# Designs tried in a protein design chat: VHH binders against Guanine nucleotide-binding protein alpha-13 subunit (gpa-13). Part 12

Target 1, 348 residues: Guanine nucleotide-binding protein alpha-13 subunit (gpa-13), of Caenorhabditis briggsae (q4vt39)
Amino acid sequence: GCNSSSLNKLQVPEVRASRSNTPASQKSSDQSYSHIRLLLLGSAESGKTTVLEQVRLLYKQHFTESEYFHRRAFIYHNIFKCIKSLCRAMKMSDIGFADPINMGRSQSIIADEENHYGIFSKELAEKIKCIWADKSMQSLYARRSQFNLNDSAAYFLNNLDKINTLDYKPSDRDLIMAYVPTCGVQNVIFTASNQSFQLFDIGGQKIDRRKWATQYEGIDAIFFCLAISEYDQKMNEDMVTNRLDDALKLLETISEEPMFATTPIYLFLNEIDVFCEKLDVIPLSNYRKDFPGGDQDDALDFMENLAVAALGKRDKSLYRVYRCIAIDTQMMAELLSTVFKDIMKRKR
Below, E stands for the ipSAE of ESMFold2; O stands for the ipSAE of OpenDDE; V2 stands for 0.75 times the mean of E and O plus 0.25 times the DockQ between their complexes.

## First folded at step 4 (VHH)

Design n9 (from a4 with S101Y K105R T106Y; framework vhh_7n9e_1; at its last look DockQ between E and O 0.62; V2 from the best seeds 0.00; counts 0 for: pae O 3.9 > 2)
Fold by ESMFold2-Fast, scan of step 4:
Structure n9 (fold): chain B 348 residues (1-348), chain A 128 residues (1-128)
Amino acid sequence: as target 1 above (348 residues)
Amino acid sequence: DVQLVESGGGLVQAGGSLRLSCAASGFTFSSYAMYWGRQAPGKGREWVSGISSSGGSTAYASSVKGRFTISRDNAKNTLYLQMNNLKPEDTALYYCARAPYGSSRYAWDLSGDSFDYWGQGTQVTVSS
């Protein structure tokens, strides 16, 4: 869940529960066209927020200063959360730190109960840098897929000195690499191929899903993000439910919604790179007994079939399935262009 | 820069066979689904067949299903179309195309309108 009290202290932009179909700055030319309304759905950490950030980047939407401050705060938080998770993973391994001093540093990081939404102290930044540079830590990070670790953290940890400054402003790449949880409902209006679109992003954690039904009216297409790399992971909310099973059940529920009987669903099977890396270390058959074995392509085909099965009796004309790496801007540019053209052809 | 070079066309009698090849360069061939399309004189482009990035999934237009076989060799960056039991109606310029990034068999645009990165084509003429 998002902590609204903590977020208020970060000078974050206001998140509205719902937005008007017409923004305050809408041109008169836009009034002659209804927006094509897109609903972005998926579980937490599915990559849906990254897709939204790619849309903003590729279709030249302005980021406000408040949005930059909000992203900056979560970059610090994500860096600290990642180094703490890595320290815990080192403690659970049979291999100690290459530098024995890092054992004490690691223990102090594990014992630190702060969320660290602000700039790190000199002492904390030095501890993080020393731990990250440790050869045993780097070896553990090479196996990160086994430990449910955020892959984007290496990007930030390698640039800690640049990031840990009072005047730090996140770049476009920094914004895409950052994981920022979606609180409430966000929307973005953009233009592609002379067509106006409105994309609604809503929180994917179980507590936020109660708000989804408030956004069902007038939706022209659904973007459903599913992180296939999560086949081996459990939900933080209960530590029992498999994340992939939760996402598939959610997709089934959305596909069965009467409001969406004629609404096309665009499935984005995300994190195919992490998925393929995991397959070499964590066999898919350990978690999916119906997988007959095979190479990485067989596993990807299996995941496509699994997602389509979750759509149930839905007409084949009302869904599309794509493989993606949401953080890859060039690949996402090609994919999103294709998807928007397909949606426009449906509307004529 | 994406390049696709088709070859293997020619003149054949009805009932004959041809094997078309498409040599791909300028992109990671193994990461993209590929298509074969054709254009007969005086007609628009028609989708013929598609193949997934791995080669594990294929699809065919109803007019060629059971007669044509699409395949690929990712080590050689080459796409193939084996055409059997050719008919005069199969006479067309045949070209290969790269499917948009991430396209699964459940996302292939079968209309031909959205094909990107067309090659120059190879002519197939089938006499009665």
Scores: ipSAE 0.526, ipTM 0.773, lowest interface PAE 1.4, mean pLDDT 82
Fold by ESMFold2, look of step 5:
Structure n9 (fold): chain B 348 residues (1-348), chain A 128 residues (1-128)
Amino acid sequence: as target 1 above (348 residues)
Amino acid sequence: DVQLVESGGGLVQAGGSLRLSCAASGFTFSSYAMYWGRQAPGKGREWVSGISSSGGSTAYASSVKGRFTISRDNAKNTLYLQMNNLKPEDTALYYCARAPYGSSRYAWDLSGDSFDYWGQGTQVTVSS
C-alpha cells in the first residue's frame, strides 16, 4: 500500500490495498528485448515479498533511495506492530508480566495508535526493549503461532538498539527479513544465466481474470508461494478463515484460470524450518484431519500432496514443487538458479 | 566442495545383480534429494532413480522400475542402488548426482539434463 505521490516525496506511504498497474519496459528503436515474464503470487505472509527481495539482492538490482527509505520505514513499523500485538496478547491472557513495571509500559503501547514509520523516541524504545526482555513475554512469544506474527519478529526485536539509531543502514539480511506490504505492481528486471527476466509482484489478494489479461499479457511462468507453517493460523481480516486453506483456494483459482492454462506454476512451499519445528508442539492432525500421521518427512510429503491436489487436473509438466526457506539467501540462490534454468528449458 | 564417489560396478551376466554405492562429502547429505543416472556408450545421460532427502519417497525410470532399488544411509552419507535382473541394455557408466536444493519429487528432473553435481561414475557391463 503506497502511491506515487508519496514515493516522489520520499514519504512513508499510507498502507492500503492498491490496484495493479501495468509495468512498462522501454524498448529502444534499435533493440528489441526478449525477456521471460514471471508472475509472483501468494498470500500476504507467504514469503513472496521475501522471494522478490532475494531476487533483487542476488541479481544486483540496486535499491533506489526511495526504496531504501521505504524498507527502513517498514522495519520500524513492523517492530511496533509486533510488540503491540504481543502486549495485547498478554492483556487478553490471565498471565501477567514477570516484572510488574512492564504492565504500565504495555498499557502505554496498547494505547499508542501511531504507525511509527520512523525512529522511536528514547522512551518508547526503552519500553519496547524492556517488554520484549520480560520472561513472561518470552514465554508467550514461544507460542507465536497463536499471534499471527511474521517470522522476523524476534530478529528485529533482538536488534532494537542497532536499528533505533539515526545512522541505521539496513543490512542485506535486514532487507530480506523485513515484511513490506506490496504497493501496486512491483517490477524487477534482471539477468540470470544470460537470459533477461522480468518479475511482477502483485499487491491484491483476489485475482480478476479480466484485469490480468489486460495488464499482464505474456506471462511465461508463475511463482506461487505457500507458507506451510501457517496450517494453524487464521486470517487477520476475520480471525476465522484458516490461512493455509485460503492459500490453497487461491492456488486452485490460479490453476483453473484459462489464461494460465499452459503456464507452468512453480510452487515454493516456504518456511519448512518453522513448519518442522512447529510439528513437535502443534500436531498437523489437529488442523488437517486428512493427514494420516507420521514423522516430519511424512508431514512435508503431505503438504506437497495437498498443494498438488489444489492444482487439480493440471498436467505434471506444468508445475514444479520446491521446499524452501525464503529468508535463507544461500539456499535461495541455489534454488532460484535451478528454477530459472528449468524455465529457460521450457521456453526452448 | 561437493564430492560424489561411486563404486560397486563391474562385469555381470544377464540376470545377475550388482549393488552400487556413492560416498558423499562436502555438503549436508541429509538435506538433499539424490539421483542415480547412467550414460550408455554413444547415448546421452539418462535419469535412473531418485530418492528424497529422508529416503521416504523414491522414483524410477520405467526401464528399471521393479528391478532397481534406490536407498540411502544418512548416517554414513552414502547412496545405494541395488540392481537386479540386469540386462545388456543396462550397460552404462552409472553416476550419482545431487538434486538441486529444495527439489521435491514433483521437481525431480526425469530427463537427466539438469544434474548439477555428479561423480565420475562406475562402469556396469552386462554380458549377453
Scores: ipSAE 0.392, ipTM 0.734, lowest interface PAE 2.6, mean pLDDT 80
Fold by OpenDDE, look of step 5:
Structure n9 (fold): chain B 348 residues (1-348), chain A 128 residues (1-128)
Amino acid sequence: as target 1 above (348 residues)
Amino acid sequence: DVQLVESGGGLVQAGGSLRLSCAASGFTFSSYAMYWGRQAPGKGREWVSGISSSGGSTAYASSVKGRFTISRDNAKNTLYLQMNNLKPEDTALYYCARAPYGSSRYAWDLSGDSFDYWGQGTQVTVSS
């Protein structure tokens, strides 16, 4: 996984949401179209940010130039991190490159300690392209489940020529595929089905329980993203804790939180495509001894059961479970439409 | 526009059989779980049977279990309900319903309120 730790130094200017202190005075009878408030939660790389981006895309949220700039920078950075990770993985595997020239190129990339947040030099871009095109590298990539690599790595590496231009502006697809760590609390206001919604994404911060009371007051619903494909992966922080287990524990914590006792939870079992693909190579039973075996559907049902179990004693009326591919815009359009309709029905 | 059109209903004697069909259009049929519901005179809508998007998983109400069989043909965008050993209590308007996208088996709400779209229904009448 592209270690999010080095991204801390990009002081993404905190877009200080200007607290417009508009004075409390005029009780204008304006039917305060009270925003339905949504909280977006999930582990790192669960796809929560992707869900946020899909909401922005689908409900015509405009990105500022600054936002594009930052996202562009992250895309470059992520591309470099991914290729560097792949080079390191190659080195560790004692697998030689199909083209021996790529060994030197790989060493150069590994030795490069610069943070790349902009357009790559022609030389660097060529190195990246050559390494990525190497047959041995591709073979390694096919086994990428063995090391924490961003699932979007191939997407960006395959599109490097389009990206590595002076006038590069991230496409909607680029934005969806890009993993941008959320710094701080992001909120998106949007309208769906003639209702105003406010979606809060709380990135990177350890959900401090103490802060929950103030930050999460008045939440009408929770969106919880769970990457079910992470059943074979470990947390980057300790390289011991299983990512899926950690995510399930988080879900349990949220579900048992008294402040959310009556708050509906919409659970998104994300990355079902990746999950199914992995099952062919990495048996679920190797990591989950409690899995009785079966086909892909059985495995999906099993994962769903785990998630539902994590919800504990929560009333069935207060949660919904969906299987999804967050990067699929069409799927997400339909799914989100359904979810928003359900939320509106509950508020009635 | 999403359309669900039911057919195959009719009058049948107790112990008889019917096969209902639901033609789906306006959406990717293979991506959605589908359901049959029914509404008897003077009663609310009740869930009858459900099938996963792939067809690999099926569910039945206790009242129809062992008698009804739900199936689907994704290539034909058609949902089916084979009804055997029909009883007078099975007399109802039968509806085809689309589950919300990505709906899990736990979303099988017996109340029918969780469904996105319903057809117009086909009348099944079982005479004693």
Scores: ipSAE 0.024, ipTM 0.522, lowest interface PAE 3.9, mean pLDDT 83
ESMFold2 (binder alone), look of step 5: mean pLDDT 81; pTM 0.821

Design s14 (from a12 with S31Y; framework vhh_vobarilizumab_d1; at its last look DockQ between E and O 0.72; V2 from the best seeds 0.00; counts 0 for: pae E 4.4 > 2)
Fold by ESMFold2-Fast, scan of step 4:
Structure s14 (fold): chain B 348 residues (1-348), chain A 127 residues (1-127)
Amino acid sequence: as target 1 above (348 residues)
Amino acid sequence: EVQLVESGGGLVQPGGSLRLSCAASGFTFSYYAMAWYRQAPGKGRELVAGISSGGSTSYADSVKGRFTISRDNAKNTLYLQMNSLRPEDTAVYYCARAPSGSSRTAFELSGTSYDYWGQGTLVTVSS
């Protein structure tokens, strides 16, 4: 299971139960409702869960109090995980904290084995704020792409005092910026242009991928999210496999699936912002020997060509490729509208 | 909401120069391809110049060597520097944005559908 499984088991099993969704496969009560069925795929941290949250935000699918509680818990957990990773990175960099007292604070954070799904104590919150404000830490964070750090960390760390309150309820922006891993199957039913859609989000971690095959039946379109910024990163599951290679292999497997031979794939090349920032400090050619060099546009074209190659001999009418920033609500509003209209035209 | 506001148009003599600006808001400007179109009286819209998010440029044959498209991502502003202006350059000039999700290859193709037209700015080249 993913890290959210332990929280659901221990603190909010009823939230997990209320979020347990209808499988994409047949259910008798859902068979009488004419939804266009969409399968959302991608590796962990590809942005697929963010796409689902954008759909919920843009198409007015309100969160329950239990769902807010669950997201709040994961915001705290992610903040602590991020600051702990930053403290470890500082230790590895062999640069001292600007304030020597932060060395001791950092060591206490690294030694803290708690998951921190709840509100931080005043002592812990002050340690986190002092460490985050340190000039050496800020310099390390400026180089964050070199250390595989989550770009949402600054958003939450800069707003810690506002979110570290007993009655904190995540805003729409907080929900989009939060990374909440999908464990199992999650779905959203929504309406766009008088057409009902059902979007299934399935866990992207290797252990959850065993469930993908059970959701293949009756799918009208596939949304495949690929974080192109991960060209330099290793999988958490084994710390050996390149994340981009894993994602491209998954895309190849899905595209070759006989059941999807006539199913359109909408490919979302996500995190183009992080990708472009990384190119300035981490050359693509260090990880892709077949990249001949060039500017930012050449690198983006190269990544798009890798993704299209993974689709194999698939007919061009059965895929679309889009460059995106999943956390950008304005961009996603326009892109999702375009995609849904294209899907509706295909079902004419 | 997406907004594009053109400025810098005016009356200029043949052989003169003019710089157009387009102030963009309501979207992440730096990650969109942008273009300048023009429409002369009684004619359709013509793509004049385009610029990708990475800064690659393209120009209509009629303006190559005379016009320069550029962008300032920090200011969310698109520019068109027009030199050696001719009477046939007289038109309303429009700032345009590529659709969300567009690639460089799609942007370079003739017939790419640009959205979010501004009000336009009139350029008149006459003696």
Scores: ipSAE 0.667, ipTM 0.867, lowest interface PAE 1.1, mean pLDDT 81
Fold by OpenDDE, look of step 5:
Structure s14 (fold): chain B 348 residues (1-348), chain A 127 residues (1-127)
Amino acid sequence: as target 1 above (348 residues)
Amino acid sequence: EVQLVESGGGLVQPGGSLRLSCAASGFTFSYYAMAWYRQAPGKGRELVAGISSGGSTSYADSVKGRFTISRDNAKNTLYLQMNSLRPEDTAVYYCARAPSGSSRTAFELSGTSYDYWGQGTLVTVSS
């Protein structure tokens, strides 16, 4: 009996082709993090640029090299513009320089028609320093409310030696204090409280109302800066129009714009420090006959009431008013945090 | 960091006087409205006195004429002078900072949520 040796068929283990679970294309839920869109408005020198810079600083926005270059250039330009303005004011005043040599220096600066967007020559820097250090000039500066001067003039003039170097890089404080005319529309994207925001600053171009319609579509909130310290100042363009009145008129226009009928307005009454200082020397009643009189708080309340009046028939739920010092980083941090929380609450 | 530190609390007899101090740091003190609150045992926190950045003052009716709120901006210090103290004045007294940008009216009327508080100082008025 031939025992047929059962050839144990080696069951070749079927290598189960591991279905490469191609990871499902993580649909990048393009959570289109819909940016909350903010429009920054205000008159010239209202502090709107300062607010923008504070936002950049506080929310860790990096400046490009090009941006630094531009800002640096404008810092030099502004320094020269300020000293020239001071020299002109001195000339118009019946007050001579304490040092007669500064008269010639002042004349030289007034005659200089260059814009000076870069480092000053040693000679020019020395002239500026000597003029600024003059006791009569300092006396004039103490009365600077009588002529239009940038509020940051003293800051930059006092720091001229630091600024007038080949390797000068503007500090965060320099950037906050610097007035840079915005050409065109500046856009800043930042994140606050886990929400993306887009802030639009529309530079000094006469807001062509026609362009407004396209540029302002989809705005979720308006930041409006009002320098209340400008109650005694006139517009540079015509030397007749009061700056505060002009700003209030602008606010009224914006508030009445149908496009913004449901857009909340956050009003920043800026430069309360400058305002309070000016009240001691320049009574508000001299410029606002409708001011009933009172102390510093009464004056602030009065200014706030003017601003609220400019908002007109706007629903109280659609505006907030804040007193601020835009150059105060800590104050602005707290203020902006409050504002952003409010905006987010409204979008829910 | 914003800090408010109260001091000057203690035990006093009825009719006595006490002066509380609040040392402020970490912010520009002169630009903020400040207030004193108190919380008696078993009661809620109540406004005692407020002072604006400009120095305008307001008081609860219960303390009017007896308490005086003041500030020294150079020293970054808020004060509460308490005269003619009564047993009902027994409480923990808190220093508080008003929110940035608050208007005078908002400070006085809206009980706007003060954003920073001190730890408090205990005042006990007992015979």
Scores: ipSAE 0.051, ipTM 0.543, lowest interface PAE 3.7, mean pLDDT 84
Fold by ESMFold2, look of step 5:
Structure s14 (fold): chain B 348 residues (1-348), chain A 127 residues (1-127)
Amino acid sequence: as target 1 above (348 residues)
Amino acid sequence: EVQLVESGGGLVQPGGSLRLSCAASGFTFSYYAMAWYRQAPGKGRELVAGISSGGSTSYADSVKGRFTISRDNAKNTLYLQMNSLRPEDTAVYYCARAPSGSSRTAFELSGTSYDYWGQGTLVTVSS
């Protein structure tokens, strides 16, 4: 769809979700000026889409029946895309499956060109389960940075039995975890702390910034999402460019944009849970030679310092940095409340 | 529904030892910095010890070498081991959680910055 930078890219089978996210207007075309206006930015899979969905969940936005169906369909699709990518990585690496039967299953998965937007047949579900449980596959997944594989794939694969039932109803967490490509510009209006907010999700970093910046004049604050756990991953387009480096360059570009010179940036250092888990298996020093070493706190501080450095000469009063787990609804509820209050304080 | 429940307080002789526990629920304990505060009669709350999500510790000068803060993330429990207790350590001891998204350590936060507090457990050092 709108973002083609990862191996688990999702296809958008229908464009219904974008229209259902826009509240119906009961006022003149000028009503948007009465809202505090927020611009949501970040690289693909940075967590910016998850932040948007947390706002929808926490601030009384409805998921329509169509959106529910769409999300469920993409859960099946994402599971299949993930296992297929893992099978391709196994083939590329010439790693043999611990159970020889899984080679045939893997070949069948790689050859399968269907999108799988619905419940898996018993046969397909068994193939996926057996391949995922294979000791060699688990070892490969532990080394996923070498194959540019998504860190979040395990969530759905570990829950396959629950998900692959006729009466499966996605949980709030499943809905938050389901990556669905955002196409076009979305406008979400909500109320927090008795103040109306309008959140613009632009969908991608590849839009012509000159035209885009002109269209979003008057932005009161920028939310920038940065997935720090991706220090070990490369851009799908070239399999050379480090994803973290690319995201840091985007942040630098935004921070230097004259249009945003006085616009506060709320920087969300996302996926701290995955980051901390990976440190013991995938040393940060292997990917960041400038990291002097140390424990988890030292590594988190280092990543924060990298992000702050990308802000350049930006005045400290014009940014805030938050460590977060965007998929953690309780944490995000507390964090967003703090952020919206800080934004409101600036506007008084 | 964040809850912090302290236990382990009581009466102890000077020079004695006591271990406080704080059971945490309603949030992912391992991702938050935590602290112990205390409040003596007629005084404000003061920081005793802090521990980061990664296990780095900090202590008030008055307790260094005598108190040890620790955490067991598998049990969602914060501890304060108090040794060589003095009458001046008599206070209600509170467990506190740092705010979501904060990178600051316990010594960089004011007491009003902590967003959740336990009910307190009384420690009396007397005889």
Scores: ipSAE 0.282, ipTM 0.702, lowest interface PAE 4.4, mean pLDDT 79
ESMFold2 (binder alone), look of step 5: mean pLDDT 81; pTM 0.826

Design s15 (from a12 with S31R; framework vhh_vobarilizumab_d1)
Fold by ESMFold2-Fast, scan of step 4:
Structure s15 (fold): chain B 348 residues (1-348), chain A 127 residues (1-127)
Amino acid sequence: as target 1 above (348 residues)
Amino acid sequence: EVQLVESGGGLVQPGGSLRLSCAASGFTFSRYAMAWYRQAPGKGRELVAGISSGGSTSYADSVKGRFTISRDNAKNTLYLQMNSLRPEDTAVYYCARAPSGSSRTAFELSGTSYDYWGQGTLVTVSS
């Protein structure tokens, strides 16, 4: 099984994709006929899985029926986890629901111990919709990152009626918006500008990070995803460590890795839209005392400088830094094209 | 997919004013830095003014204090308000969008690095 299913007692569907899951390490063969090998790294919820899904979408790697079923299950599970977390956050707040009836609905959601990998009942769907529409809940959601919640949850809650059908198939947009934990090591082969690439994806949760070093051999470039919007959030694993600090330390560790001394790092500073949205509600200076203040552009420049500092003494020719919104397919199409052209230029 | 359509150019007397507009489509306008460039007869393209996605503005020394760049994200439209026009402002004016992933403001990006340009609108300052 996948690492996630082996560590939990949930009824998680197994996915058997047509693509083989293989180590990124190259054991043998003449490298003159090798694919350009890319390693996709980042913490959980950094957007790395979204980047992988964009590559699959843009370079026409078809999803299998098994993969669609697995994604659907996690979409339902993520919707329920999100609404339950919001209900718990509301209970801990000094502000009650605008509609008093939602207090009872919220208590019902909190008491529900099911994992909800399937379609919701009409009763449960109605409770979720009523809670989500509550004015006090919407106000709480505007401050969501203070309560360690996923910043993209609103998309699915706003589309609940469309998703909660027996014949539901995730759209390309739904697949891009979904958080699905990466299980083990996956690889995807694709072609861009007549060049074959092989992209290796490894789980970003702390339990998976010990396996990263097994994938370091034969890598031509690193894609490192960092969600700058997480500046105010704590890691779920310990509820103490700031998520941005964890990501910056990971970037520092990867940049200092001897096997990557001459390997270019393409740094994707993700969720710039969510970051800018948060700045008026959650001041950056509350979490970064060395931020002198300023507008959104000053804050973005400050965050980029933090990421570049984490790269240490790395030669400027061996990294590129990009600001992105991984869920924006048009932006990602242009950005990935630029990145792949840069990688190919290095091979000329 | 990406389209930029300029309008508002014309013939104006020295000291006059014009407002240029650029209608953007095919991308989420609010997420991109935008710029105005111009090309005078016999000269290369030069950056006139830039505006970031957050609204920060920058201007070429030759137009600072006379031109104002602005954006309306609800209408997907970029504007250039041109006051106190001079004969040397005569040029074709181009709307440009910054590359995806750029950490630079539009003002810091040079013209030949863009693939997404409008067709231009002619501004003639003459009596």
Scores: ipSAE 0.525, ipTM 0.805, lowest interface PAE 1.6, mean pLDDT 81

Design s17 (from a12 with S31W; framework vhh_vobarilizumab_d1)
Fold by ESMFold2-Fast, scan of step 4:
Structure s17 (fold): chain B 348 residues (1-348), chain A 127 residues (1-127)
Amino acid sequence: as target 1 above (348 residues)
Amino acid sequence: EVQLVESGGGLVQPGGSLRLSCAASGFTFSWYAMAWYRQAPGKGRELVAGISSGGSTSYADSVKGRFTISRDNAKNTLYLQMNSLRPEDTAVYYCARAPSGSSRTAFELSGTSYDYWGQGTLVTVSS
């Protein structure tokens, strides 16, 4: 969530200051919005913030030193939060640590109540490395869906020595792999194909969804991100609701919104890599009884059909569906180019 | 930069065999459907064989039972094993990659749906 710390200054998104609510701002010259306005939607951890970061990197939006400092702080915080969650999960598992010394290390991490927005001490970094390298921990991480863990955790934990330095500056890859919660409304202005776009990212957690309706006016297209890999996961808010069911209901709600009746929806079926990796250990049929079975392609087709069904009676011309890996910059470069060209074609 | 580089073409006698290779770079090969197309003298390009990211294959009726498409994701390489070659198989063979974000199988993609094509490799079947 949002809090009042100085680190939140970069996380507090700008509300749409330029959105006109007055008759004077609605005259012809002001109604010719200089930007095509895009709304980025999805549940928490759907990959929508990663899509925003890909736009920033691909369309030459420069990060300030304050922004790098903020991203670095959240990389440390997320690493510690992840390893602490894994240590707690090990306590609840039927499998002990392969190295008995890691039990004491794990207890030390669980007892640590700090948020760790800064560099780790040598002692803490060594504890984290030893725990992560444990064979029983790696087996637990293979079951990570049961513990609702960010799939980028392995990336940072595998590279802890490079990250845990005083001179560390996040690479473009590190920025893409980092999970930074969206609090409120954030936006980026960029140019593609000689057209100015403004992309708005709104928090996907249930508490942030009450803000969504305030951002609906003047939207030219919706980017909806759905992590199909979440088919086996429960919502953190209640530990009962299936995450995919929540996302599909959210997509249905957005598609039925009267203000979006003629607004195209670009649906990004994200995390196809994580989804396919999970299929071998967590059968889709365990969670979707109407899945008739089949290979990886059959499962992907089934998930796409679920998402299209959630769009309801929406005209086929008013949506596009894409399978993606939001952290794959090359794939996203091509996909975003295709999407922006399609949007431009509609605005003729 | 996306690159597809074909090799393995040449002159072969009727009934002979050739193995074509396509070296792919600049993208995460394993997540894309791939295809082989050919263009014979005086004809348009036609889909010969396709393979999905999951390994499902499809073939034109003219090559079923004679040609085998395969992929090696570790080597970022697409293959076409051509057996029992006929003079009618004489063509320039092209490696092609499906568009990013595509949910279509190789079966359903036309030549106009592929964003990236290689330069081609000539296969001549003649005595």
Scores: ipSAE 0.668, ipTM 0.861, lowest interface PAE 1.1, mean pLDDT 82

